# Miniprotein binders against a7ua95r516to809, part 97

Target 1, 294 residues: a7ua95r516to809
Amino acid sequence: ASLSLLSISDLVPDLQFIFFWMSNAIEILYFIQQKSPAYMQTIELMDDKAGSKESLLSATISANEEAMTILEEVIMYTFQQCVYYITKTLYVVLPGLLDCNPFGTEPSSEQCRRAAGVCVCAVCVMPEAVRRVVSVFQTTSDLLQQYQVHSEIQSQMFAYLFFFTNVSLFNQLIDKGPARGWFQRSRVLQIQASVKILLDWAKGAGHNHLAQKFFAKFCSTVTILASPPQQLSQMSWKALCAEHPSLKPVQLHRILTQYQLMAELGPLPIWQPSSEDEAYIYRTVDLLESFENH
Short names: E, the ipSAE of ESMFold2; O, the ipSAE of OpenDDE; V2, 0.75 times the mean of E and O plus 0.25 times the DockQ between their complexes.

## First folded at step 6 (miniprotein)

Design q1 (at its last look DockQ between E and O 0.29; V2 from the best seeds 0.00; counts 0 for: pae E 7.3 > 1.5, pTM E .506 < .8, other shape alone 4.356 > 2.5, unsure alone 62.354 < 70, SAP 82.827 > 70)
Fold by ESMFold2-Fast, scan of step 6:
Structure q1 (fold): chain B 294 residues (1-294), chain A 85 residues (1-85)
Amino acid sequence: as target 1 above (294 residues)
Amino acid sequence: SDPYLIEFAELLLEAVEKLIERLERELGVSPEEAEELLKRAIELMTEALDIARELGLSEELRKRILELLIEALRLMAEALRLARE
């Protein structure tokens, strides 16, 4: 076992064995799939002296189906174990991403003195919290490449990881954000910058389309929260829904309600759902925590 | 030993054993020569799993496991060929 689950590096030895066996099972499955037709043809061309050719074909087909089923179960098991350990590590490090400042550098008195007075000094720094999240994704990519896992399975792995990250960040922002000040525009801009580092990493790793697809909900949420209050107050419910199709009406309504409370825009709700949207909101409220559509 | 490695090795061995048992059931009576070749296939799969438990070199180990599986499948095909005779 690892000494600490706060670092992905602690899990690498265990993950290496799981990736190794997943890769082996995939290769075995492909071998059976490639060789089975040739073998079936060999049986079909045989002389049927004892009338057993049909029984042999049937037995071979059934046996191959059973072997493939078991290998598929092994592949799914090892895939699920990798996802489980990687997402457990992500869950621990993701809250730090919402609380860090990638714009942060304190004004240095030495640097500010060069301007004949107090100046504003700014440097974009990758926070340790963001580096930890990126490290989890990079380590996963490195392991998939080391064991030559097929690109389609790599895509499925990152689809799951991005989906988990999106849902985890969205839920934490909505549930804990108001109490932690994360809905303040300055903090939202910091979150947006931190998320951009993750998205840039995904693009560099060849997963841009997956990142765009699976981060859409969280990115829309951050975009709304980063919007000027005046702009949001002037937009209709219909216009807001059209700008953010990745958000369900119930999710958009919750975000806007919380934003209105934090921005102190007034006592009356400005963003009123249509009767149709209101019915949909009530219908879907129980599904908000689901990772899949009901 | 790594519990995931052991569990996977056991599942792989079960897959081969089930394949052989099903072929024997479907064919009814297995000739002595076919039975000997099927037993040899099981031995090669067992050897592959033993190598997997002892060595830590993933690329070389994967190649060896695939080589042993290919040979085991060839022996199974030969056993089935003899059984139909």
Scores: ipSAE 0.000, ipTM 0.164, lowest interface PAE 16.5, mean pLDDT 66
Fold by OpenDDE base, look of step 6:
Order: C-alpha cells, then structure tokens, then sequence
Structure q1 (fold): chain B 294 residues (1-294), chain A 85 residues (1-85)
C-alpha cells in the first residue's frame, strides 16, 4: 500500500496485537522480578543437603536471567514495532501541519458527527491537519491505556514520538521552508498557532513536560521567525543564543540569514556570531537534526 | 496478516519454548509431582500462545492469557523446587 494511504485507523488492529504482547511481556517480566528474590531466599533458607542448595540457587538464577533476557527482547522488539508503525503514520500527516491554516473554518471530525451532530469538543474544533496529527497521538494513548502498558514505557514512547515529530517538522521547515514560503510572517503565525494546538493537547493528555522538552527546537525556530523585525533586529547573537539554547549555532545562523532575506533587512552586525561560534556556523552537517540521536 | 505480527508471534513462541527447555534441563531427575507440574505448565503456556495467535483479542482474552502464563510460571517454579528436594 502506498504510504500516502496509511492512516492510524488502518494500523489499529496490528497495533492492538503488538500492544497486547508488549503489555503481557512487561507484566511477566515484572512477575519474575518480584518473585525471584523471594524464591531465592526460600532456597537459601532450606537445609543445606551437601551441594544441592548451591546448585539449585545457581540453576534458578540462570533460568530467571534467561527468561528476563528473552522478555526484555520481546518488549524491546514490540516497542520498536509500535514506534515504526506510528512514525510511518506521522510521516504522512506531519507535512500537512506546516501547510495548515488554523484560522480557517474546517468541518468537524467524522467520528463526532456520528454521535450527536455538530460536536464542539476540542478535537472537533481543530483544523483537519492538526486533528490528523492529534489523532495519531490520541490513538496511541488510548491503546497504551487500554492494554495497561506500564507508565514508564508510555512515557518513553511519547518521548520518542515527540522527538520524531520535532525532528521531522524542524528539518522540513529549515530545508523546504524558504521555497514553500513558510518563513513568511503570515505563514509562520499559522504554524505557530497549529503547534500551540498540538502542545495544548499534549498538556491536556498529561505530557506537558515531554512536549516542552522535545519540541523545544521547533518551537524556538517558530518563535524567532514569528518575531517582528523591529524586535528581532534589536537582539544580539549572544542574546538569541541564550534565549534559544536548543538551537545549534549553525541552525540559529541559518534561521537568521533566511529571516534577513525574507524581511529584506540587509546585513545586521548585531547578529554577527561571536568569535567562539564562528567556526561552528559553517558546520552544515549539524544543520538538520538526525533521527538516530535518540 | 502483517508479516511483522507473524514475526513477533514467532519470536514470542520461540522465547517461551526456550524458557521451557531451560526449565526442563534444570529439573534433571525430577519427582513425578514435579514432572506433572511441568507438563501442566507447558500445557497452559501452549494454550496461552494458541489464544494469542487469534486475531481480535478482547480485554478478557488478554487477561486470560496473562493468567495462564502467570500460572504456568508459578507451576514451573514449584516444579523446580520439588525436583531439588
């Protein structure tokens, strides 16, 4: 099937199966971890018939370690598969977020229309492009809760999904933004509003800290681009570096250069990189974010 | 059938089989009671895996599978204890 046709709804049956096994494997692992110490203690308290106790203890330890290793592999594998499928779906819907006009009137979601007419829930009032992204995250959240996946694994999954989303949106904005007009102030304000809706959802879903952490780079970029020329032209390179620590010098330099071109400001000496950063602004390899660094 | 789901099911099956084999090796010369517990554990794990191979698992089936696996692990632990007494 072409990647363009892949919806999160189409993946739900497969994801359900994976989440089922992931959750069960975690619970079995936890069971072994909880019972193993008590069992070992029981063996240690047994009357030492010459050599049998040590052999039993050793065998028990070895069997438990092997079982735990296998279960950890299953958990890791299932986690990776979930991430793989969910990120494929995100890859399809994320570009729409950058092109979205959140100030337009878009129809309510089909799901809420079926129940009671015009739904005014937070999801139904979202722009379609934003709703599609939120739907991926919401479906993931619902499945994780449905299968009672351990909270730490849920947090790790959302951390990765937010990381992926940030990298994808940042790279697209930096690479394609100038050509697509996403650096135009009106378009930037649309992007900023769309991202705010997503962040508000993440806050409502209990993932505020993760969202703030992992979207920092994209949010910083959008914040700079959304700044009025009169305000941004008064900020020094050092001040901008300090205010936006998530941006590498090469990234900040690129953003400012594109902003300067778009706003027709000409050369601004105040944005000149420090002598310390001057060597780093030419590291084009560090311009785009890598998906591998997580 | 998604090839990844099949692969996962196979991986889990293999993992459980390896665990069973390990426990069988560790039992060595076991009392009849320990052998019976081990057989029962294997049966429960097999049943759990068979249910897991079915598509469209309900919450109730999930719970049942988990209960079977936990009981199997308990029986295996008890079998190991008895085999070394």
Amino acid sequence: as target 1 above (294 residues)
Amino acid sequence: SDPYLIEFAELLLEAVEKLIERLERELGVSPEEAEELLKRAIELMTEALDIARELGLSEELRKRILELLIEALRLMAEALRLARE
Scores: ipSAE 0.018, ipTM 0.385, lowest interface PAE 6.2, mean pLDDT 81
Fold by ESMFold2, look of step 6:
Structure q1 (fold): chain B 294 residues (1-294), chain A 85 residues (1-85)
Amino acid sequence: as target 1 above (294 residues)
Amino acid sequence: SDPYLIEFAELLLEAVEKLIERLERELGVSPEEAEELLKRAIELMTEALDIARELGLSEELRKRILELLIEALRLMAEALRLARE
């Protein structure tokens, strides 16, 4: 059964081991890569007494390439294992983002008002559902820094974690949103505020550009759903596609359909898909995103 | 046993064994120091595998295993340097 202590902290010992393994393999790989040019230059200057210079050069290149290939495979394997365990944790906690109220007016907002004597206009404490997601990202960041993992690998790790988060949230919203009431305007505004907290974390952690890139589809979805009807009804299909290029035609069509139901609007001619997109709006195979991006 | 540790150690051992085979086969002559370093690398990796398979895995033993594997790879890199010179 799920408990509040079943956060990423339960996986830290295993993650520490995998990060230690990965970071040391990366350092060894770069050490070998650093030495290779100097050795090749030394061979080129060798006395070619028995015609062995070309053979030694070829053998050295081959041995160096095989060692680096094995290390690259180990690095990729350990990277994938880290991602597997971390996303397993994310998968469990992400649905709560769609259900939570980040404006938590009772009792956290009330306690902040009493402490400062000032009326609070925002959430004084991060909601538990958002804290669980941020905790996964923060713990991952702390481990990568603790084991001095190369900055490029750290960026790739967060690129995948943000990609996974976007896919998970988008798919759940599209798939479960009608049954869960997530398309109600008040809920969309709550979801938007929760995502803002995640984006603020990513910016503060130095990953703003990755978050902007990989959250684009989910953020576009929430932006459309949060738009006032009078504003959104003025935007044509082509204008919406241009403003939200991350959304496929079938996805945009589904989002607008849910918007119409919630805003109690009938079909709008201005939202008719272009002739280029008409064939794509019924491709249900393209509606949900794939978690695989290899 | 821990599948990550065993697979990591086996991949590194395979790399060292292939390096030894190539240096011996293609060059016909390895400097005595390079051969000694490669034998030491195999010894360290074998010890790491013994720890992983026979004693189970604690955090202390995991750290020790990785230290042995890193040193083995450093010996392999140095052996490669010596064989080139």
Scores: ipSAE 0.013, ipTM 0.284, lowest interface PAE 7.3, mean pLDDT 74
ESMFold2 (binder alone), look of step 6: mean pLDDT 62; pTM 0.420

Design qAb
Fold by ESMFold2-Fast, scan of step 6:
Structure qAb (fold): chain B 294 residues (1-294), chain A 85 residues (1-85)
Amino acid sequence: as target 1 above (294 residues)
Amino acid sequence: SDPYLIEFAELLLEAVEKLIERLERELGVSPEEAEELLKRAIELMTEALDIAREAGLSEELRKRILELLIEALRLMAEALRLARE
């Protein structure tokens, strides 16, 4: 059994129906919002025949509010179903992104040919693991556009998908990274290049602001790991926290503590917080542990 | 007749048709309770459409149309919840 059986393309027929339901519900909601004020005005302009006008207006307002509430529930349910299936697919394909090499291993990873007497060189095709992730985002975008889902709902969908991707990648990198060698500089640069492909896709799709916002934590983590260890050792704790506001102090401390230094670089200075910085880290850990236990 | 109510009821009917298609897709044959609720919702919307097309300016008839549409929406929401279970 191939992992490709879990691909986004297998879910397209089911997703098409859910998006169509969502689109129809949104369209009906929009229709009510657009037409209700005009309809109310026509009632208000009618001759008042001893209370009949007030009764009709009251009934219309109640019906309109109840219909909107039910439609909002339908939109929420269909949105949750789409998110569930799409994120389930993302969860399966995301680990591959941390292990792939967008730079290739051979000179043949670069395509170079002569055209019109000049040399034209192109980078290697997108790694399969990155292509699978991009395919999930692209298929989602295509379905949202096909069923003409409002741009605000599209933005909410991608905000959630980027948030989920960011958290999943961050957790995997922090929990498994040291053991898998992902903290080594060569591997970090590969991860950084792969993430850039995702960010470039998001920019091209019109979601640059969302990608910058929701990938901030993972991008900060990769930036730290790609930084020279000597540079990190020279920065104060306050400066490190200020440079990476998307990371909580306890998360930043864990990253630095588990950072793998390349053996060929010789003995590198070990970053150690001052007693003041240490107290700050411990207080932050206590607060997060208390929060997580509730 | 009221053009707003007719247009609104037609959109609701289309939404219910798509809900039925989705239930058939996910479940094969929808659960008995969900199917009965959807059939009842279609009946109420059809009745509302018929009244809207016939109705003059009677306040009583317009109020009845709105009541039928609200009840149809409630049944559709309940059918969706049962399908999710």
Scores: ipSAE 0.010, ipTM 0.324, lowest interface PAE 9.6, mean pLDDT 69

Design qAc (at its last look DockQ between E and O 0.73; V2 from the best seeds 0.00; counts 0 for: pae O 6.2 > 1.5, pTM O .492 < .8, unsure alone 67.772 < 70, SAP 72.304 > 70)
Fold by ESMFold2-Fast, scan of step 6:
Structure qAc (fold): chain B 294 residues (1-294), chain A 88 residues (1-88)
Amino acid sequence: as target 1 above (294 residues)
Amino acid sequence: SDPYLIEFAELLLEAVEKLIERLERELGVSPEEAEELLKRAIELMTEALDIARELAKKGLSEELRKRILELLIEALRLMAEALRLARE
């Protein structure tokens, strides 16, 4: 019961209603924008009769602007509500993505049932935790398509959702740090594989460019943690920063320092910043990403 | 006559009417307040169209033109309020 309350399926009726309202407002806005210029042009072609032409034109422009303002407010409100519900659901399911193992088949939530001597199990093409995240994105895509929402608004929605996912995963991983093995190579490779499943879904859905843009920080973090220590120790600070421009210097330094501290890796060739590198790193102070940066 | 104002009024009324028709189909158990606002919006749009047609037949009146636009804008505001209440 509590698990069902956390699923995207529980929110579908509410989301359908909000997408319905948003779609209607967009359609009316488009209709007004398509027709309004024709009327203004015909008014401009009228004979001016002691200012009646200017009065009519002014009134028409005013009415058109007011209608557009009201519709834009409705669109913004419904968009914000969709984002609120979807990101609230994402926040609950995203931690599971860091904790799952995509290299092994996780048991289906449905146990194999015996029917006529045959064991019937649900077919799962990805780990359950990853499937839950993908289902949120897929449901969003389905609703946007069902209500014929313009592709530009679809792109804005997924840009926000990918940005939120990236920030959430990055902050969670940094918060966990190397404690309890979160920076262990086996765990990092599992995380990398799980993220690749999300990126592959985004590519299939037509959002590859958005996913690459908005997942860059988390992808860089996972790439560094998956890199052999030997390779990292051979690179200059300038080269490391150049390969990972999405990371702030202080964030990159924290990741490298925490990676070097992992006892499970044994003796490591250790990267050492110069005094100039240290001064540069310490001029940046923010470790975590802000959800307000959009 | 002022056919341009009448045609513009009909454009706005058609757009709002399409939204009302779709909302009536999907709204179901919406609060009674939202339904009352939608009915009021339709009444205001109908009044605006009637005044616009009279203006076209009887000639120029700045007061009537302003009244038509006020009624259409008010109808749109009621629509926005109905949408807000439907989500509560």
Scores: ipSAE 0.011, ipTM 0.287, lowest interface PAE 9.2, mean pLDDT 69
Fold by OpenDDE base, look of step 6:
Structure qAc (fold): chain B 294 residues (1-294), chain A 88 residues (1-88)
Amino acid sequence: as target 1 above (294 residues)
Amino acid sequence: SDPYLIEFAELLLEAVEKLIERLERELGVSPEEAEELLKRAIELMTEALDIARELAKKGLSEELRKRILELLIEALRLMAEALRLARE
């Protein structure tokens, strides 16, 4: 009950605090890493007063190593906390993306409406369900930029968030899609349009490569399902495997089987798995994606 | 003068000061224990910075350098613990 009420806006104060600490810890760690070698060299160049130099050097090395270890722990902890809170928010809003009709005239967000004019920005024209997802990513991006978090950490954050989003959307589509009618062509086209908006945002935010990489599985699934029956029925199992290498054989087989049922197609010998893949299509444990593989 | 120790202490001190200011503004009520740890961390970092500044004028002794590093490490530990407590 309580999780359904958590918006990204409600988490901003806590996230700001965490991002602040993370950024400062990274900056301090970077400073130590850059300055420690020169600092050690200065100690090495000091006059050796009765063996004190070796003791001082050893003590300084130990102290720097300990400081760096503590900073690394702070960075890891803060990173994990950010991911935890942001993914909780994503978990709440992501299901709405699959049910979204982007072609409908849904009313624009209240926040941009309160500004005196019809904001025609890309975010304001987004369907509400898409906008909620984009808002999580945009807020994350804004906070990372505001606190000047190192670019590598920003990339790692978005990589994980896109990974999480892909796994969540893929698993929901595969597991619940048939029952919810998400495999119907009209619904698939809506999902495809919604995902395109999200990918366009990611491109505009400078995360195009990461988005293409981590959404590949979900995008492949949607692309197959959006394909006209006349086109898809002409593609062999091997051609589909080659075109969609992000899908495991069991996943592709499941998608094609559900597509066949939805499109009322008879058995298609051309979609029969190869002898090499035949053993793998029964690995139901590999059907859904795991959150642990990242 | 060890400019690296001074820069390090100043960076740490500034980071902690900004953190406290932010905690006070945004979280309103941090756990009293977290606030006390942060306050102690600032005190230790301030002490380390003061020692570092004095050393820059008088020359660095081994003992004072060691003391500065010990204070900075302890401050970092306290900051990490304060952060942990603020999230529980």
Scores: ipSAE 0.024, ipTM 0.365, lowest interface PAE 6.2, mean pLDDT 80
Fold by ESMFold2, look of step 6:
Structure qAc (fold): chain B 294 residues (1-294), chain A 88 residues (1-88)
Amino acid sequence: as target 1 above (294 residues)
Amino acid sequence: SDPYLIEFAELLLEAVEKLIERLERELGVSPEEAEELLKRAIELMTEALDIARELAKKGLSEELRKRILELLIEALRLMAEALRLARE
């Protein structure tokens, strides 16, 4: 299957199989963790008439350690496979978020079309690009719940998916934004509205804390770019760093430079980096985020 | 009586039987070799359960308890190997 054929619906059978293996391994691991200590205590309280109690206890400890190692490796492998296939789908659909217009007035679904006249607002519209991303998250959530995957593992999976989404969107915005016109105010407001839909999904799905944590860098960038020029020009570098701690100095400097160009505020630098940050504002190696750093 | 070893064997047996069912139904993509390993794992777990039930009737035997553990660990190894084969 080529990248042009990848969709989350095409991957559901494979993901169902992988989640099933993961869920079984998690259940067995949890059983051992919860029940083995009481069993070993029972062995220690046994009357040692044959003098073999210590041999049984040692064998039990060794067997439990081997079992947990096997199960942990299965869980890690299946988790990594799920993340790999899901992020391949996300890689294909995420760029569309930066190009779409969520403020369209025409409904994109039969439900909104049938409600025309009762609900006449853009809030009922979800553009196709946003729907494709939400579909990946929702399908993943549905599968995790269907296979009763432990909530801690579900949280870890969405933490990585949100991390991946943030890195992908941030890097494309920084790298391609000037050429694509994505720094224009009308485009930034469209991007902001599209991301709001994703954040609303995450809140409704019970992952609000994770989304707030892992989308911080991209959201900070969009917040800065969406700010009115009069308001932003009045803020110092120090204030902007304090408001947006997720941005590295080179990233903040790049965003502000592009903002100044987009708003046509003249060529003279408006924001003066602090002396502490001045050493870092030109470190181009730190400009783009790595998919491996978090 | 040793309910831990019985519960362990029953839990693992249930998991492996469901895995075989999945491989044989429309959701499975594993080769026949993976199914054969899972069927062998069921044989080991069934033997472990038989030993555990006899242990409950006859009282404590450290050698039988160690044998049950050996069977369960080998069944887990077969289950993990079946997953590797299903990767193809």
Scores: ipSAE 0.540, ipTM 0.848, lowest interface PAE 1.7, mean pLDDT 81
ESMFold2 (binder alone), look of step 6: mean pLDDT 68; pTM 0.570

Design qAd (at its last look DockQ between E and O 0.04; V2 from the best seeds 0.00; counts 0 for: pae O 6.8 > 1.5, pTM O .553 < .8, other shape alone 5.138 > 2.5, unsure alone 68.68 < 70, SAP 79.493 > 70, placed apart)
Fold by OpenDDE base, look of step 6:
Parts: sequence; structure tokens; C-alpha cells
Structure qAd (fold): chain B 294 residues (1-294), chain A 84 residues (1-84)
Amino acid sequence: as target 1 above (294 residues)
Amino acid sequence: SDPYLIEFAELLLEAVEKLIERLERELGVSPEEAEELLKRAIELMTEALDIAREGLSEELRKRILELLIEALRLMAEALRLARE
């Protein structure tokens, strides 16, 4: 099936299966971890008949370690599979976020479960492109809650999904932005508004800290690009580095160079990199974010 | 049928089977009572696996978890009895 046809709704049955086993494996692992010390203590309190206690303790430890290892492998595998399927759907819908005009009038989603009729909930009033992205995250949240997945695993899942989303959006904006006109102020303001809707959803879902942390690069990029020329031209390279610490020197330099071209600004000495950063601004290998280093 | 889902199910089933086999080996020589508990534990785990193949519901999830927890309890009891 073409990637373009894959919706999160189509993956729900498969995801349900994976989440089912992930949750069960976590609960079993937790059970073993909690009960193992008690079992060991029970063995330790037994009368030491002819070295039987030491042998029993050793066997119990070995069995528990192996059980835990297998369960950890299952948890890791199921987590990776969830991430794989969910990120695949994100990959399809994320480009639409950059092209979205959130100031347009779009019809409410018919898929809202909150009302039998026209729903005016925060999700239904979202632009379609934003709603599609939010739907992936919401479906993930709903499944994690439905299967009572441990809170730490939920946090790790959202951390990774936000990381993936940030990398995808950042790389696409940096790479394709100039050609697509996404560096134009009007388009940047649309992107900024769309991202704000997503961040507001994340805040409402209890993931505000994670969203702020993992979207930092993309948000910084959008903030710089949305800045009026009069304001941004007064900011030194050092000031911009300090205000946007998530951006590497090469990334900041690229953003400022493209901004300068778009705004038809002459060379700005105030944006000249420091002597310390001058060697780093040409490291094109560091320009785009990697998916591997999470 | 998603080939990845099938592969996942197969891998998980294999992992549980390997766990059962390993735990059986670790229990080794045991009194008759401990052996009976081990057999019962294996039966419970097998039942859990069979239920897992039938489908996904909250009720089935709960049942599978209960079976696996009970199996683990029986294994622990079997280990205890094997050393008495």
C-alpha cells in the first residue's frame, strides 16, 4: 500500500495487539521485580539443610534473571514496533502541517467522538492538517491509557514521537523551506500558528514539558523566521546563540542567511559569527538533525 | 494481514515458550508435589498463550495476566517445595 494511504485509524488493530502485549509484559516484569526480593528472603529464612538453601537461591535468581531478560526484550520490541508504525503515519501527515493555513475556515471533523452532531471541541475546530497530526498523538494516548501502559513508558513514547516530529519538521523546513516559500513571513506565521495549536494540545494532554523540550529546535527556527527584520537585525550573533541554544552554529547561520536573502537585507556585520564559531558554521554535516541519536 | 504483526506474535509466543522451558529446567529434581505445581504452571501459561491467539479484549487481557501471575506463583511454590 502506498505510504500516502496509511492512516492511524488503519493501524489501530495492529497497534492494539502490540500495546496489549507490551502492557502485559510490563506488568509481569513489575510483578517479578516486586516479588523476587520476597522470595529470596523466604529462602534465606529457611533452615539450611545441607547446602540446599544456597542452591535454591541460585536457581531462583537465575530463573528470575532469565524471565526478566525475556520480558525486557518483549517490552523493547513492542515499543519499537509501536514507534515504527506511529512514526510511519506521522511521516505522511507532518508535511501537511508546513503547508497548512490555520487562518482559513475549514469544516469540523466528522470523526469527533465527543458529539453526535457538529462538534466544536478544540480538535474539531483545528485545521485539517493540524487535526491529522493531533489525531496520531491522541490515538496513541488513548491506546496507551486503554491498555494501562506504565506511565514511564508513556512518557518515553511521547518523548520519542515529539523528537521525531521535531526532526522531521526542522529538516523539512531547512531543506525545502526556501524552495517552498516557507521562509516568507506570511507562511512562517501560518507555521507558527499551526505549531502553537499542536503545543496547546500537548499541554492539554499533560505533555507540556516534553513538548517544550523536544520541539525547541523547530520552535527556535520558526521564532527567528517570524521575527520582524527591524527586530532581528538588531540582534547580534552572540545574542541569537544565547536566545536559541538548541540551534547549532551551522543551523543558525543557515537560518540567518536564508532570512537575509528572503528579506533582501544586505550583509549584516552584527550577524557575523564569532571567531570561535567560524569553524563550525561550515560543518554542513551538522545542518540537518539525525533520527539515530535519540 | 500485516506481516510484521504476524512476526511479532510468533516471536512473542516463542519467547514465552522459551521462558517456560527454561523455568522447567531450573526447577530440576523436585518432589512430586513440586512437579505437579510446575505442570499446572505450564498449563496456565499455555492457556494464556491460547487466549492471546483468540483476540484482544480487556477481559482477555485480564485473564491472560491472571493466568501468568498464577503460573509464576506456582513456579515459586514449586521451587520452595523442591528444597524442603
Scores: ipSAE 0.016, ipTM 0.387, lowest interface PAE 6.8, mean pLDDT 81
Fold by ESMFold2, look of step 6:
Structure qAd (fold): chain B 294 residues (1-294), chain A 84 residues (1-84)
Amino acid sequence: as target 1 above (294 residues)
Amino acid sequence: SDPYLIEFAELLLEAVEKLIERLERELGVSPEEAEELLKRAIELMTEALDIAREGLSEELRKRILELLIEALRLMAEALRLARE
């Protein structure tokens, strides 16, 4: 009865059922799209003794349109159901990623060797919180492949899952970061290492371009926060905007304000917004991202 | 004989038969009404195949199309009932 009981493994039977319906609908839709044009041409070549060739052609066009509409609705419905259940599990596991420490064990420790099959000297071990997120992505990928879902739909699903992950992590960092100490440089470096594990998974799974696109805002935020003070203080506002176009002016301003506070760079603002951006740095309505991207 | 309509009907029949098999295996996931709709869809597609394998007029081709679309509508409704 709690969110902690909503794991991806508990949802696999329901997801298998939904993906099964989706894959059948996709196969039928593809058949119609592939074969119907040639069929229409064969109708046009038929002997039209009763003048009813145009009636059959019209009926065939109408039937194809209705069939594709029905199948597209089935695909959309099953897609939405999968995304709904999967993102509910992501909602539960994502917050832990911001609190975990991927550098927590000594390189030769027994825990390090058990967590990484051949990693006896590594200082970075996948934390349990990261494993839970990767497990959601991997289980989703395995199901999509098991049911041979069309690659375009697989890409759409991961695009949304990465979008959801980015919005969730960004909003929590901005909203809860001051109270949780997440803007401390050592903490940011831990977060950066954890996110790199997710990005490496996405690259290995063939989704690198989607991850690069949809994690851009969160990754930009972490990149700025991880920068050494002497390097970041030498960059102008204009240069930072150019390097991080995914960040809105209010978001960049908030990140830099927190950075200056935690790096103890004094009370005088270091970064001066351009005249064009000055009106936008206090638009708090634009600070957090919507899960319904506009 | 109309190879397109035969292939269409055979593909639908295979899909619906697999859906029924899965629903029957997963007790408590398939309300009886959803299974009834899928069985009706099988009847329509079997009728479509019987018509498509015999001599075809343009009127019979239109009847086959109507049967296939009705079967698709039954399949879609069965999904929604199975998810309730």
Scores: ipSAE 0.564, ipTM 0.866, lowest interface PAE 1.6, mean pLDDT 83
Fold by ESMFold2-Fast, scan of step 6:
Structure qAd (fold): chain B 294 residues (1-294), chain A 84 residues (1-84)
Amino acid sequence: as target 1 above (294 residues)
Amino acid sequence: SDPYLIEFAELLLEAVEKLIERLERELGVSPEEAEELLKRAIELMTEALDIAREGLSEELRKRILELLIEALRLMAEALRLARE
């Protein structure tokens, strides 16, 4: 198994190594794809006086297919190792995101106030817990750019990292949230603001589409929990299911049950599941998300 | 000579040699078996380049591609062992 690391900075030397392997394997694969057709065309245009043209072409095709298969295996292994190291680091830092407060008091450091002199700009000091998560994503982006990894693979990497982050945050909120007080309105609003910082980072990095797709479940959960009681009470079970298609019936039922338990939210509505969904509400196996990808 | 095949073999050899060098340098404590596989891969790549430089027949072209494929296979195996 890979080594356990506590920070992304400690991970950088191992990741540089793996990204270098992956980048070189990709470059070889693209060279084969680019030059092989030209070489095969050269063989096809040769005068077949010796009767060797068909044999040479067949050998080139066979060897090319075997080389591509091996390179794809190397790319897959290096990709899986990068994902493993990065997700191990994310797993350590993600719980802190659910416990941090981005609505802190303005940094009252004298240095910040003196630098701002004329206009006291609120220094949007990203909470340390959010900064740790963003640092993992930023370091990954920097390494992909440094080693000139193809944009398709970069997109696949962030798709998986966002998927992993969504599953980790969702499972922790649903499983541990009641004991940790995370379903309290003030805490939900803090979580929503922290997630907004991650989504804004993803948009700035050019990954808005991936973030919208892979954070859908956790974003739906936080949106429901942050909804004012007056607005949420006007929505039927069917309307909530339609607005939040990423949530399974058992997941939506658990979220609404937690919302109803919060006395500070005011008068609580009763949401009745449809007869079609009622059978699935008691499927506890579907409550938590799997880390297994497609 | 076939400039496309020579360019192809040289680039493939150079890229795999760089990958092997990085793997050896940055692994730290690698399994001894992975180091043996990497050494064998370097030997096969060197043989492929030597053949490519001598002048190419149909049989030599096939041999170059066979050597390069086997070197890549050994590299993939070394990666698996180093990460187990």
Scores: ipSAE 0.013, ipTM 0.313, lowest interface PAE 7.9, mean pLDDT 71
ESMFold2 (binder alone), look of step 6: mean pLDDT 69; pTM 0.579

